# VH-VL binders against B9 domain-containing protein 2 (B9d2), part 36

Target 1, 175 residues: B9 domain-containing protein 2 (B9d2), of Mus musculus (Mouse) (q3uk10)
Amino acid sequence: MAEVHVIGQIIGATGFSESSLFCKWGIHTGAAWKLLSGVREGQTQVDTPQIGDMAYWSHPIDLHFATKGLQGWPRLHLQVWSQDSFGRCQLAGYGFCHVPSSPGTHQLDCPTWRPLGSWREQLARAFVGGGPQLLHADTIYSGADRYRLHTAAGGTVHLGIGLLLRHFDRYGVEC
Below, E stands for the ipSAE of ESMFold2; O stands for the ipSAE of OpenDDE; V2 stands for 0.75 times the mean of E and O plus 0.25 times the DockQ between their complexes.

## First folded at step 21 (VH-VL; framework fv_greziprubart)

Design Go1 (from Gk6 with heavy chain T30S D31E; at its last look DockQ between E and O 0.59; V2 from the best seeds 0.00; counts 0 for: pae O 3.9 > 2)
Fold by OpenDDE, look of step 21:
Structure Go1 (fold): chain C 175 residues (1-175), chain A 123 residues (1-123), chain B 112 residues (1-112)
Amino acid sequence: as target 1 above (175 residues)
Amino acid sequence: EMQLVESGGGLVQPGGSLRLSCAASGFTFSEYYMQWVRQAPGKGPEWVGLIRNKADSYTTQYAASVKGRFTISRDDSKNSVYLQMNSLKTEDTAVYYCARDEYGDWLYAFDIWGQGVLVTVSS
Amino acid sequence: DIVMTQSPLSLPVTPGEPASISCRSSQSLLYTNGYNYIDWYLQKPGQSPQLLIYLGKYRASGVPDRFSGSGSGTDFTLKISRVEAEDVGVYFCMQALETPLTFGQGTKLEIK
């Protein structure tokens, strides 16, 4: 069985106007993937950067997967949340990025989108842990442009990801 | 490794037909939009068309230059996308690429490309 | 259709020197959501195109940080801070705002 180690961190985020930010994340894989160690979801601490500055989380990612196939390569789903002075949380942006497939260290900048509309509509468009990998899976959709129309540009989440591969040669695949 | 492999290219006479196939491996094919792009000799790429995923009802769009003549389809059980080309013209001569649309729900960005297959339309 | 115009069409560069490629669109690629829907691709000699930049400024996976995208609206720029031999090829911009997707003419980067 092939093995994939994903080691890194959610470094922080830029481009958000909110002063108090944290990130909820989840890792999604295909059915052929088994998590051997680590957690499939997490939440960073809250950072309160100065206005215009980067929010820092330095949240560790440490995942060990076994896989019987290459299909369903891991992807990270990210939700950036803000917390107001009353402790109320609002979704400031969401996005996703695939874990790199090349061994080595990678720096990832993941753009996010902010749902427009009511709070309920925003939540409905947010990633749900344990849910479908794609948000639109449960939505009647007429095209990609529809998603654009209901979103605004969010900030960017910055990640550092190291990828280690083992025994992939058994499948005759060069990585 | 994530990979796309085109096949089915070759020489065909004007008015003829050809079917290209693109086989995907290394990723969950059914989740992604797939694109066809062609490149004539010495020219830049030209978008041919797209096919969306099951969630978006496998809808398709085509460039005006191929609309009515070309048909894009997919078989998720075979991790494959196809380009049926009918009524071929000499100007259809090009290397044809299939590409994965990584961000199909948000934008069109082709992060994985096949090696390309040559289609030559000539009398 | 949106017309993409690149300049220059030929770009000879000395290794180690910076390079800059311009792309202009016939209409604004800035969408209502605040993102610019433009991609940059590199086609190395004898190879398929590869994604460099999407949404105008975000680097694709595996793309070195010497590549950067900037601009907004109708004027965009791809920059290479320090050109290396492996950067030789044809660079294309593509508008991803609406179908039909359209590409620039391409800029051929060569080493002097």
Scores: ipSAE 0.080, ipTM 0.742, lowest interface PAE 3.9, mean pLDDT 88
Fold by ESMFold2, look of step 21:
Structure Go1 (fold): chain C 175 residues (1-175), chain A 123 residues (1-123), chain B 112 residues (1-112)
Amino acid sequence: as target 1 above (175 residues)
Amino acid sequence: EMQLVESGGGLVQPGGSLRLSCAASGFTFSEYYMQWVRQAPGKGPEWVGLIRNKADSYTTQYAASVKGRFTISRDDSKNSVYLQMNSLKTEDTAVYYCARDEYGDWLYAFDIWGQGVLVTVSS
Amino acid sequence: DIVMTQSPLSLPVTPGEPASISCRSSQSLLYTNGYNYIDWYLQKPGQSPQLLIYLGKYRASGVPDRFSGSGSGTDFTLKISRVEAEDVGVYFCMQALETPLTFGQGTKLEIK
């Protein structure tokens, strides 16, 4: 089997108005991918930035997959949450980004969207299966408005992702 | 490696038909919107249309210049999207690309493109 | 339909120098959620387009940090801080606000 090792970190976030932030993350792959080590999801510590608007987590990502081929390449799902003084958590933004397909170190800046009103429940259930989707598709809006109208622009999550490929030469990939 | 490969192009006379295929590999095709974009020689790209995923009921949208003549379909079991082109005109001559839409209706970012296939409509 | 107008149409540069490409839209691309819905693509000679920038400022995966996007509303700029030989090609902006999605006519970046 071909192997992929995703070694990196969720560095932090900028552009959120909330101060006490943490990030929940998950990784989605196709059915032919087997996790050899690591866990498919995790959560950063809470950070309350003292300088600028940058939350720093430096949260490690260390995942090792085996795969039968190129189908179902990993994608990261990101949720930025804020925490108030009572420990209550509020979703500050959804985001997702692709794990790069080339070997080496990559810097990723992932946009987020904050769902408003009732869309929070709909989008939360939709992040299963590779990204946020609107489960109730028969709205009166067509095109992009059915996703965008009930959101606000969130901040940005910053990641450093290293990618190591092994035994992909059988599939025509030079790593 | 994530790939899109178009096929089915060629030479056709005005009024004729062609069906383009785009085969996807290296990603979970069924979760993504797919786009068609064409580029006439020496011109900038022109959006042709899109097809949404199953969660969004496979709905389609088309540019006015092709609506009623072109039909986009997909077969998630074959990881493929298709462009059926009918009643072709000389102004349809272009390189046709399929593209993966990373974010769908969230932002329309085409992060993976095929190599393109030439369609020539000439008598 | 939203019209996208690029300038300049041809941009000769010396390697190592900066480059700047402008794109103007016929209507605002700033949506009520606060994002500007504009993407930038590079088409290298003999290749298909590749995504460089989305939402006006986010670099796509694998795009070097010498590329940056800025602007808001109807006026947008793509900057290359130090042009390299591999940057040669045609640059397109695309509005991603509404269908039909529309592209600029292109800016050909050339090494002089």
Scores: ipSAE 0.395, ipTM 0.783, lowest interface PAE 3.2, mean pLDDT 85
ESMFold2 (binder alone), look of step 21: mean pLDDT 93; pTM 0.949

Design Go2 (from Gc2 with heavy chain T30S D31E; at its last read DockQ between E and O 0.63; V2 from the best seeds 0.00; counts 0 for: pae E 2.1 > 2)
Fold by OpenDDE, fold request of step 22:
Structure Go2 (fold): chain C 175 residues (1-175), chain A 123 residues (1-123), chain B 112 residues (1-112)
Amino acid sequence: as target 1 above (175 residues)
Amino acid sequence: EMQLVESGGGLVQPGGSLRLSCAASGFTFSEYYMQWVRQAPGKGPEWVGLIRNKADSYTTQYAASVKGRFTISRDDSKNSVYLQMNSLKTEDTAVYYCARDEYGDWIYAFDIWGQGVLVTVSS
Amino acid sequence: DIVMTQSPLSLPVTPGEPASISCRSSQSLLYSNGYNYIDWYLQKPGQSPQLLIYLGKYRASGVPDRFSGSGSGTDFTLKISRVEAEDVGVYFCMQALETPLTFGQGTKLEIK
């Protein structure tokens, strides 16, 4: 089988109003993908920026996949959480980014959306594949407003991702 | 690689009909909204319409210039999106592109484009 | 419909020099959630358009860091810090706030 190695880190985040931040993450792939090594989810430590608004995590990503095809290319789901002085946590932003498909090193900036109102709890639990979609979307509004009206702009998650491909030619998988 | 390939273009007389097809490969087609964009010779792109995914009930939207004449549909089992064009006008002459919308209604960002197919409406 | 107006329409640039393209919208593209819904695309000669920037400032995958987007409300700018030969083509802004989606006229960047 063709192999994909994803090696990098969740560097940190900027643009959040909250002072103490951590990131919950998950990697999602199609059915044809098999994880050979690594973990599909993780959580960074909490960082409280002292200078500026950059939260630093430097959280490693090290994933090895085998795949039979390109469908279901790996996607990172990111949740930025804030922690108050009492240890209470709130979702500060949700976003996703696709792992780059070209071999080499990539710097990624991933935008996030902060859920508003009752969507906060829903967003934390119920997303579908193919993008930032809610399982129980509000049907009151049509089009883009059904999503956008229930969110606020979050900050940006910064990632450094290296991609290595192996045996794609042997198995007729073209990138 | 991730790819979109349009087909079905050509020469047609005013009032005629054409059906364009766009075949997707290299990604999970069913998860994404698909967009149609056209570009007349020497001009900038013009949005034609969109079709949403199954989760959003395959709903469609169209530009006013094509509404009532064009119909967008999709077949996820074939990884394909279609543009049925009826009552064609000379001003419909353009290269037609299908594009993948990575974020759908959240952002509307077209990260993958087909090579385009030429549609010429002329007597 | 939201009208997108680009300037300049023609942009000759010496390789290694910076370039700047302006896009103005007839309505604010700043949504209530705080994001600016504008994309930038590049159409190289003989090719289809390709995404450069989305939400006004985020680079698409594979886009080099010499490209940057800025602005808010109705005024936006695409900048290239050091123009290379491969950057030749027509650049388009697109408002992604509401349908119908609308594009600017395009800015043709060419090498002097």
Scores: ipSAE 0.726, ipTM 0.899, lowest interface PAE 0.7, mean pLDDT 91
Fold by ESMFold2, fold request of step 22:
Formats: structure tokens, sequence, C-alpha cells
Structure Go2 (fold): chain C 175 residues (1-175), chain A 123 residues (1-123), chain B 112 residues (1-112)
């Protein structure tokens, strides 16, 4: 079996209008992927930067997978949440990206979308399965409007992702 | 290694047909939209059309210059996207690229391109 | 269709110096959600295009930080803070707001 190590961090976030921020994250893979060590999801601490400053989390990601092939390559889902002084939380941005497939270190800047209306609930639950492409669009909107219209631009999540691959040559994977 | 490889190009007379293929490897093909872009000799790129993934019902869109003559299809089991070109005109002469669309309707960003195939339409 | 107009069309630069390429759209690319839907691509000689920037300011994976995008509405700029020999090629902007997707006419960057 081929093996993938995902070693890195969720560094922080910029460009959010809210000041007390934390990030929930999840990694989803196809059925042929087995987690050998680490956890598939987590949450950063809250950071409260001064207005205009970057929120810093430096939250580690350390995952070890075994896989039968390239199908279902890991995908990161990110939710940036704001917290008020009463502990109430609101989703400030949802983003997603694939884990890079080439070995080495990668710096990723992930755009996010803040959900509006009923989409706040939908995007908060995106960790249960599927992804943004599985959201059902209103029939009166077509093309890009069915996604873009229900959101506002959020901030950016910054990640550093290291990727180590082992034994991919042995399986002759076809995608 | 992520790759897109186009095939099926060549010389054809006006009014003829060609079918281009684009084979994908090194990523989960079924999750991505796929795009076709062409570039006539000495000119900038021209968008040809797109096909959405299964989650978005494989719907297509086309540039006005090719609508009704070109058809985009895909076969996720073969990791391939196709461009059927009918009623070809001399102005269809170009290098044809397939491209992966990373974010689909959220962004339209073409992060992986094939090397392209030349289609020449002349008598 | 949204028309994309680039300037300059030819850009000779001295190695190590900055470069700036402008792109103007015939209508605003700022969507109501607040993002500007514009991409930048580089086509090196004899190669297919490669993505540099999307949403007006986000660098694609593997793109050096000397590349940056800025602007809003109808006016956008790609900057290279220090031009290297490998940056030679034709640069295209593309509006990603609506289909049909449309490209600028290109800016040929060459080292003098």
Amino acid sequence: as target 1 above (175 residues)
Amino acid sequence: EMQLVESGGGLVQPGGSLRLSCAASGFTFSEYYMQWVRQAPGKGPEWVGLIRNKADSYTTQYAASVKGRFTISRDDSKNSVYLQMNSLKTEDTAVYYCARDEYGDWIYAFDIWGQGVLVTVSS
Amino acid sequence: DIVMTQSPLSLPVTPGEPASISCRSSQSLLYSNGYNYIDWYLQKPGQSPQLLIYLGKYRASGVPDRFSGSGSGTDFTLKISRVEAEDVGVYFCMQALETPLTFGQGTKLEIK
C-alpha cells in the first residue's frame, strides 16, 4: 500500500472583519484511504488580534494515511468562526482546497466565503460528507450565481502543508 | 504527477468533423469541472466551453462561435473529457487545450493544462 | 461579452527590475459577494498557459511571491517585484465573472 504523510499547520487568517476567531477543520478522503495515525478533524484556539492584524493559530496538522490509489485524494475543509463575549459563535468563512499531490512543502492561501441566510447552517454542516459541489442550488439561479449569490467574501486562511509519499510506484495506480 | 494529455488533432477539410480526447491522470477526475480553450496561431486564447462534474449534473456551456457545432462530453470511468467538433470552419484552426477547473462555479481557475493538440481546417 | 484590454502589449524589462501589467475590463468584475473575478496566466515560449493569480490576488500553488495581483472593479494590475529570466513569456488576464470567459490580448514580457 502507498502511504501519505500530511505534516503542517493552519498558520492563521487575515481579512476577516470579526476580531475573535477560531478555525474548525476537517480532512475527507475516499473509501480506499485509511488513517494510520492522527485525527481527521480539529479546532484551533481562539485568537483575538488587534484590528487589522492577522489572527495566528499555528495549529499542527499531522496525519498518516495508507491508500490503494489516487482516487479520493484528501481534501481540506475549513470553517472560520467568530466568537462574541457571551461565547456565541457564527460562521465567518467557509473554504476548501485539495491537499497538494506533489511531495515537499507548500504554502496555501485559501479564500473563504461567508454564508448568508440559510446557507449559514448548510456550510456549518459541510464536514458530515460531500463538499460545496453537493449543495443544491435554487432553480431560479444558474451557473456561478447558485454559489456566489448566497455568500459574501470572507477572509483568507493561511496554511503550510508538507507532503511525504511512500510506495506509490509499487501499485501502478490508474485514475 | 497530475497530467492532462490531448489527442485526436490533425488536418481536416472545411465542413468536416474531428473528435478530441483529453486523458487525465494523477488526481480525482470526477470531482472537477473540465474546460476547453483554443489558441489560433499568433493570437491569444479563446474559451471554447466547459463541462461540469457529476455533482452538478454534467451540464455544459459553450462560446457563441462554437455553440451548435461542438459538443463536450466526459467519461469519469476513463478519466477523460471529449470535444466533438462538427461543421468545422477555417477559423476553427487552433491549438486546443483541455484544462482542469479547480473550484468550478465558485471561481473558474484553470490550474492544470494539457500540452495541446493542433487542429488545422483547410482545403 | 466582457472585453478585457491589456497594456502594454510589449514589455521589455531589465533583469532584476520590477514589472507591471495592466488589465481593464469593459464592466466591473466585482461580484456582489465582494470578490473580483479575474485570473492571470503566463504562457512561456512553446508551452501551454499556467495559472498565476486567481480572484485578482490569490497566488496559485507554486507561484513565487514576487508575483502579486491587485485592483478592483474594472482596473487590475499584475506586478513582478524582481523580474527573472524564467518570467519571459506572454501574460494574459481572464475575466472569470461570467461565461463566455474572455481573455485579454496578451502582454509579451522579454528581457533586454
Scores: ipSAE 0.567, ipTM 0.825, lowest interface PAE 2.0, mean pLDDT 86
ESMFold2, look of step 21: ipSAE 0.556; ipTM 0.829
ESMFold2 (binder alone), look of step 21: mean pLDDT 93; pTM 0.947
OpenDDE, look of step 21: ipSAE 0.502; ipTM 0.847
ESMFold2, fold request of step 22: ipSAE 0.521, 0.549; ipTM 0.820, 0.790
ESMFold2 (binder alone), fold request of step 22: mean pLDDT 93, 93, 92; pTM 0.948, 0.947, 0.944
OpenDDE, fold request of step 22: ipSAE 0.701, 0.665; ipTM 0.892, 0.885
ESMFold2, last read: ipSAE 0.544, 0.443, 0.463; ipTM 0.816, 0.772, 0.796
ESMFold2 (binder alone), last read: mean pLDDT 93, 93, 93; pTM 0.946, 0.947, 0.948
OpenDDE, last read: ipSAE 0.594, 0.661, 0.632; ipTM 0.865, 0.884, 0.875

Design Go3 (from Gj6 with heavy chain T30S D31E; at its last look DockQ between E and O 0.46; V2 from the best seeds 0.00; counts 0 for: pae E 2.1 > 2)
Fold by ESMFold2, look of step 21:
Structure Go3 (fold): chain C 175 residues (1-175), chain A 123 residues (1-123), chain B 112 residues (1-112)
Amino acid sequence: as target 1 above (175 residues)
Amino acid sequence: EMQLVESGGGLVQPGGSLRLSCAASGFTFSEYYMQWVRQAPGKGPEWVGLIRNKADSYTTQYAASVKGRFTISRDDSKNSVYLQMNSLKTEDTAVYYCARDEYGDWIYAFDIWGQGVLVTVSS
Amino acid sequence: DIVMTQSPLSLPVTPGEPASISCRSSQSLLYTNGYNYIDWYLQKPGQSPQLLIYLGKYRASGVPDRFSGSGSGTDFTLKISRVEAEDVGVYFCMQALETPLTFGQGTKLEIK
């Protein structure tokens, strides 16, 4: 079986108007992928920026997969949350990034979108469930408006992701 | 590695037809929108059209210059997208690229392109 | 259709020096959600285009940080802080706000 090691960190976030931020994350893979070590989801600590507007988490990612094919390549989903002085949490943005498919180190900057009104669940499914999708097929908006009109631009999540591949030569991948 | 490979180009007479194929590998093809872009020699790119994924009902859109003459289709079981070109004109002469649309209607960002295939429409 | 106009059309540059390419749209690319829907592509000699920047400022995977995008509304700029030999080619902007998607005419960056 081919193996993938995803080793890196969720460095932090910029461009959020909220302070005291944390990030919930998860990884989605296709059915042919088996997690050999690590956990599929996690949460950073809360950080309140002390210099500038960047939250720093330096949250480690250390995942080891085996796979029988290239379909269902891992994707990271990200939820940025704010926490007020009373401990109440509010969603500040959703986003996702694809795990790179080439070996080496990668710096990723992931845009996020904040839901407006009651669109929180639909936005989460659009990013987490394997790509952009709205649950309401009967929306009066078409094309890009289905995804854009019910959201506002959020901040950016920054990641450093190292990728190590083993035994991918059977699929024509140089590793 | 992720890649797209176009095929099916060549020389054709005006009024003729040609079918281009684009084979995908190294990613989960069925989840992405696919795009066709062409580039006439010495000119900038021109968007031809798109086909959405299964979640968005495989709907298509086309540039006005090709609408009614070109048809985009896909076969997710073969990881392939196709461009059927009918009633070809000399101004359709270009290198044709297929491209992956990373975020679909969220962004329209073409993060993977094929090597391109030349279509020449000439008597 | 949204018209994209680039300048300059030709940009000779000395390696190690900065470069700046402008793109103007015939209407605003700033959507009500706050993002500017513009992408930048590089087509190296003999190659297909590659994505550099999307949403006006986000670098695509694998793109060096010497590339940056800025601007809002109708006026946008791609900057290369220090040009390297591998950066030669033709640069295109594309509006990503609405179909039909439209490209600028290109800027050819060359080592002089």
Scores: ipSAE 0.547, ipTM 0.833, lowest interface PAE 2.1, mean pLDDT 86
Fold by OpenDDE, look of step 21:
Structure Go3 (fold): chain C 175 residues (1-175), chain A 123 residues (1-123), chain B 112 residues (1-112)
Amino acid sequence: as target 1 above (175 residues)
Amino acid sequence: EMQLVESGGGLVQPGGSLRLSCAASGFTFSEYYMQWVRQAPGKGPEWVGLIRNKADSYTTQYAASVKGRFTISRDDSKNSVYLQMNSLKTEDTAVYYCARDEYGDWIYAFDIWGQGVLVTVSS
Amino acid sequence: DIVMTQSPLSLPVTPGEPASISCRSSQSLLYTNGYNYIDWYLQKPGQSPQLLIYLGKYRASGVPDRFSGSGSGTDFTLKISRVEAEDVGVYFCMQALETPLTFGQGTKLEIK
């Protein structure tokens, strides 16, 4: 089986007005992908940068996948949260980006969107079910124009991702 | 590798019809909006139209220059998008590209393009 | 329809030197959400267009950091800090604000 190693980090974020920030993330793949090692979701520590400065998380990403095909290439879903002085958390932005498909090291800048409306409406638009998971890909694309209308520009999440491919040629998977 | 491959191009007389196909591989085709863009010789690209995904009811939009004559469709089971071109005109002569819309209506950014297929409309 | 106007149409550049391409839209591409909906594409000789920049400033995957996008509203700029031989081709801006999507005339970058 072909193997994909995703090694990198969520470096930090810029362009957020909030002073205390952390990131919740998830990795989504197609049915043909199996996670051999690592975790499919995580949360960074909280960083409290000076106003206008970059929030640094340096949160490691270490995923090992086996795949029978290229369909359903891994995609990162990102949620940037702020924490106020009382410890209350609010969604400051959400976004998504595909993991690069070419071997090597990549720097990714992922734009985020901030839901507009009430807190409940924001959560309803950003998460599915009882967990703090970003909406499924199908939901993200569904009614995209509507989502655009009910969002404001968020900050940018910065990632460094290394991609290693193994045995793709052996199993007839072309990169 | 994520890839789009167009086919079905060729020479056709004015008033004729042609059907282009675009086969996708390397990604979950059904999740993405697909775009058609054409480029006449020596000119810049011209947007032809789009087709949205199942979640958005496969809705389509077309450029005014092709509306009523061209039809975009897709078959997710075959990972393919199509461009049916009817009542072709000489000004329709161009290289036709299919492209993946990475973000759909969020951004309209075409991150994957096919190699293009030439359509020549001439008497 | 939104009209996209690029300048210059021809851009001869010495390798190692910076390059700048301008794109002007007939109406603002700044959406109410605060993003500018403009893309930049490069079409290398004999190839299909490839995405360089989206939302005015974000580099697509695999795009070197020598490429940068800036601007807001109706005036946008694509910059190359140090032009390399592989950067030769035609650059297009595209407004992604509304349909019909429309492209600029293109800027042909050549090596002197």
Scores: ipSAE 0.454, ipTM 0.834, lowest interface PAE 1.7, mean pLDDT 89
ESMFold2 (binder alone), look of step 21: mean pLDDT 93; pTM 0.947

Design Go4 (from Gj6 with heavy chain I107V; at its last read DockQ between E and O 0.46; V2 from the best seeds 0.59)
Fold by OpenDDE, fold request of step 22:
Structure Go4 (fold): chain C 175 residues (1-175), chain A 123 residues (1-123), chain B 112 residues (1-112)
Amino acid sequence: as target 1 above (175 residues)
Amino acid sequence: EMQLVESGGGLVQPGGSLRLSCAASGFTFTDYYMQWVRQAPGKGPEWVGLIRNKADSYTTQYAASVKGRFTISRDDSKNSVYLQMNSLKTEDTAVYYCARDEYGDWVYAFDIWGQGVLVTVSS
Amino acid sequence: DIVMTQSPLSLPVTPGEPASISCRSSQSLLYTNGYNYIDWYLQKPGQSPQLLIYLGKYRASGVPDRFSGSGSGTDFTLKISRVEAEDVGVYFCMQALETPLTFGQGTKLEIK
């Protein structure tokens, strides 16, 4: 089968008002993808920036996939959480970014949305391709407002991702 | 490679009809909103309409210039989106693009585009 | 409808020099959630448009870091720090705040 190596790191995050931040992440793929090595989810340490706006995590991503096709290309789901002085955690932002499809090194900035009110749990549970999806939409609103009115802009998660492809041509997988 | 391939364009007389097809490959088509954008010769792009995914009940929206004449539909089993164009006018002449909307209603960002198909409406 | 106005419409640039394109919207694209809903696209000669920037400042996948978006409200700017030959084409801004989605007139970037 064709192989894909995703090697990089979750560098950190900016634009969050909270002082102590950590990131929960997951990698999602289609059914044709098999993880050969690595983990499909993880959590960074907590960082409390003392100077500036940047929270640093430098959390490694090291994934090795086998795939029979391009459908279901890997995507990262990101949750940025804040921790207060009492150790209580709150969701500060939720977003996703697609793993690049071109071989090489990539710098990615992933925007996040902070769910408002009761939508926090809904957004956390229903994050699929095509952007975050809500399980239940407010019937009062239509179109873009259905989603946008229930969120606030979160910060940005910064990633460095290296992509290595192997045996794509040999197995008839064309990029 | 993730790609969109369009077909069905051509020459048609005013008042005629055409159906454009856009076939998707390389990604989970069912998850994404699809957009249609057209570009008349020598002009900027014009948004035509969108169709949402199954999760959002396949709802559609159209530009005022095509509303009532054009219909967007999709067949997820065929990874395809369609643009049915009826009552065509000369001003509908353009290259028509289908595009994947990466975020849908959250953002409206078209990250994958088809090669475009020419539609010429002329007597 | 929201009107998008770009300037300049023609932009000759010497390779290696910076370039700047302005886009003004007839109403604010800053939504209540704090994001600016504007995209930038590049259409290279003989090709379909490609996404460069979304939400005013985020680069799409594969877009070099020499491209950057800035601005808020009604005034936005796309900047290229060092123009390369491959950057030739027509640049479009698009408001993504509300339907109908609307594009600017386009800015044709060419090499001097």
Scores: ipSAE 0.669, ipTM 0.886, lowest interface PAE 0.8, mean pLDDT 91
Fold by ESMFold2, look of step 21:
Structure Go4 (fold): chain C 175 residues (1-175), chain A 123 residues (1-123), chain B 112 residues (1-112)
Amino acid sequence: as target 1 above (175 residues)
Amino acid sequence: EMQLVESGGGLVQPGGSLRLSCAASGFTFTDYYMQWVRQAPGKGPEWVGLIRNKADSYTTQYAASVKGRFTISRDDSKNSVYLQMNSLKTEDTAVYYCARDEYGDWVYAFDIWGQGVLVTVSS
Amino acid sequence: DIVMTQSPLSLPVTPGEPASISCRSSQSLLYTNGYNYIDWYLQKPGQSPQLLIYLGKYRASGVPDRFSGSGSGTDFTLKISRVEAEDVGVYFCMQALETPLTFGQGTKLEIK
């Protein structure tokens, strides 16, 4: 009954050493959210940066949800991939960001982490079904070492996200 | 609207116990680590502890000043995190906040905070 | 424990002018993965803290672009390009490198 329209784009990325970059993306929501139109996942075209190290994709995002509650707010998952001259692809960065909760236009800068060694395959698989499932493996650690030790800082993904809310008055949101 | 609401504060005598609750709404609670931070009157914030999600076995960490006396737990079916405070001391007097940890162990960035509840420990 | 030291402790500012707040850590916050593990928070009068900047330079959702973070290693700066009346409050840095997580003592920003 309440509705969210997410209209925007994955603008591009900066700070990656690799050339020939593309981005796979997905969106995850809670059980109370229904996608009315659009698709939950996609992939940009490959861009080979021409000036500096910025890749430009201008990849549209156009999603329309209905929800019965505020739980499970949409979150974007992003994978930046590089492609070599032989067509082989390597995960260059993984990141995630939430869809803003306030109406209007938002510019998001999403940090990414470059997986190292065998973690590259694990993080690439974390995008299955639109979520980071392998990051939740039952492993006993006492701090950040599980995540930070196996990654390096990646580049940044830049997004422009417009948010239109309808019928959220009963949740204290004026849209 | 992403929201955290604390409850269960109040006045207690030294040596007593209190249980704080923090109810979450507007996001997928089960995906996130949760944090407790306190702020004594007129002072800066002090980290109290954290609890991880189910995928990371609900493990906890605590500041030395509260370790052994405080216990953090969560109930994912109620979208709630709890702070059980035992053997309270006057030094524990503070406003207690729960906070969402956006990136967990990746970053430790507290992007959503509750409004806080006052705990007063006095004789 | 990592000690976080802020300066200045009090910062009166004319509206519309820039402001700069420094934070120094007792050890490097630059981790081997290349990120600086420091956050900045604002606590407006009578409110809970709100996240402004994480990983030293990334703005949290909904934070105006007049706020920026910079620095590396042990020396970090929060800048406000044009101070507005709503920016009044106490600013805290927090190291996010290792537990126990620790905060600076705060910088009170006030309009003169």
Scores: ipSAE 0.706, ipTM 0.868, lowest interface PAE 1.4, mean pLDDT 87
ESMFold2 (binder alone), look of step 21: mean pLDDT 93; pTM 0.948
OpenDDE, look of step 21: ipSAE 0.535; ipTM 0.855
ESMFold2, fold request of step 22: ipSAE 0.572, 0.599, 0.520; ipTM 0.818, 0.825, 0.815
ESMFold2 (binder alone), fold request of step 22: mean pLDDT 93, 93, 93; pTM 0.948, 0.950, 0.948
OpenDDE, fold request of step 22: ipSAE 0.658, 0.491; ipTM 0.881, 0.852
ESMFold2, last read: ipSAE 0.413, 0.632, 0.607; ipTM 0.778, 0.841, 0.831
ESMFold2 (binder alone), last read: mean pLDDT 93, 93, 93; pTM 0.949, 0.950, 0.951
OpenDDE, last read: ipSAE 0.575, 0.562, 0.634; ipTM 0.863, 0.860, 0.872

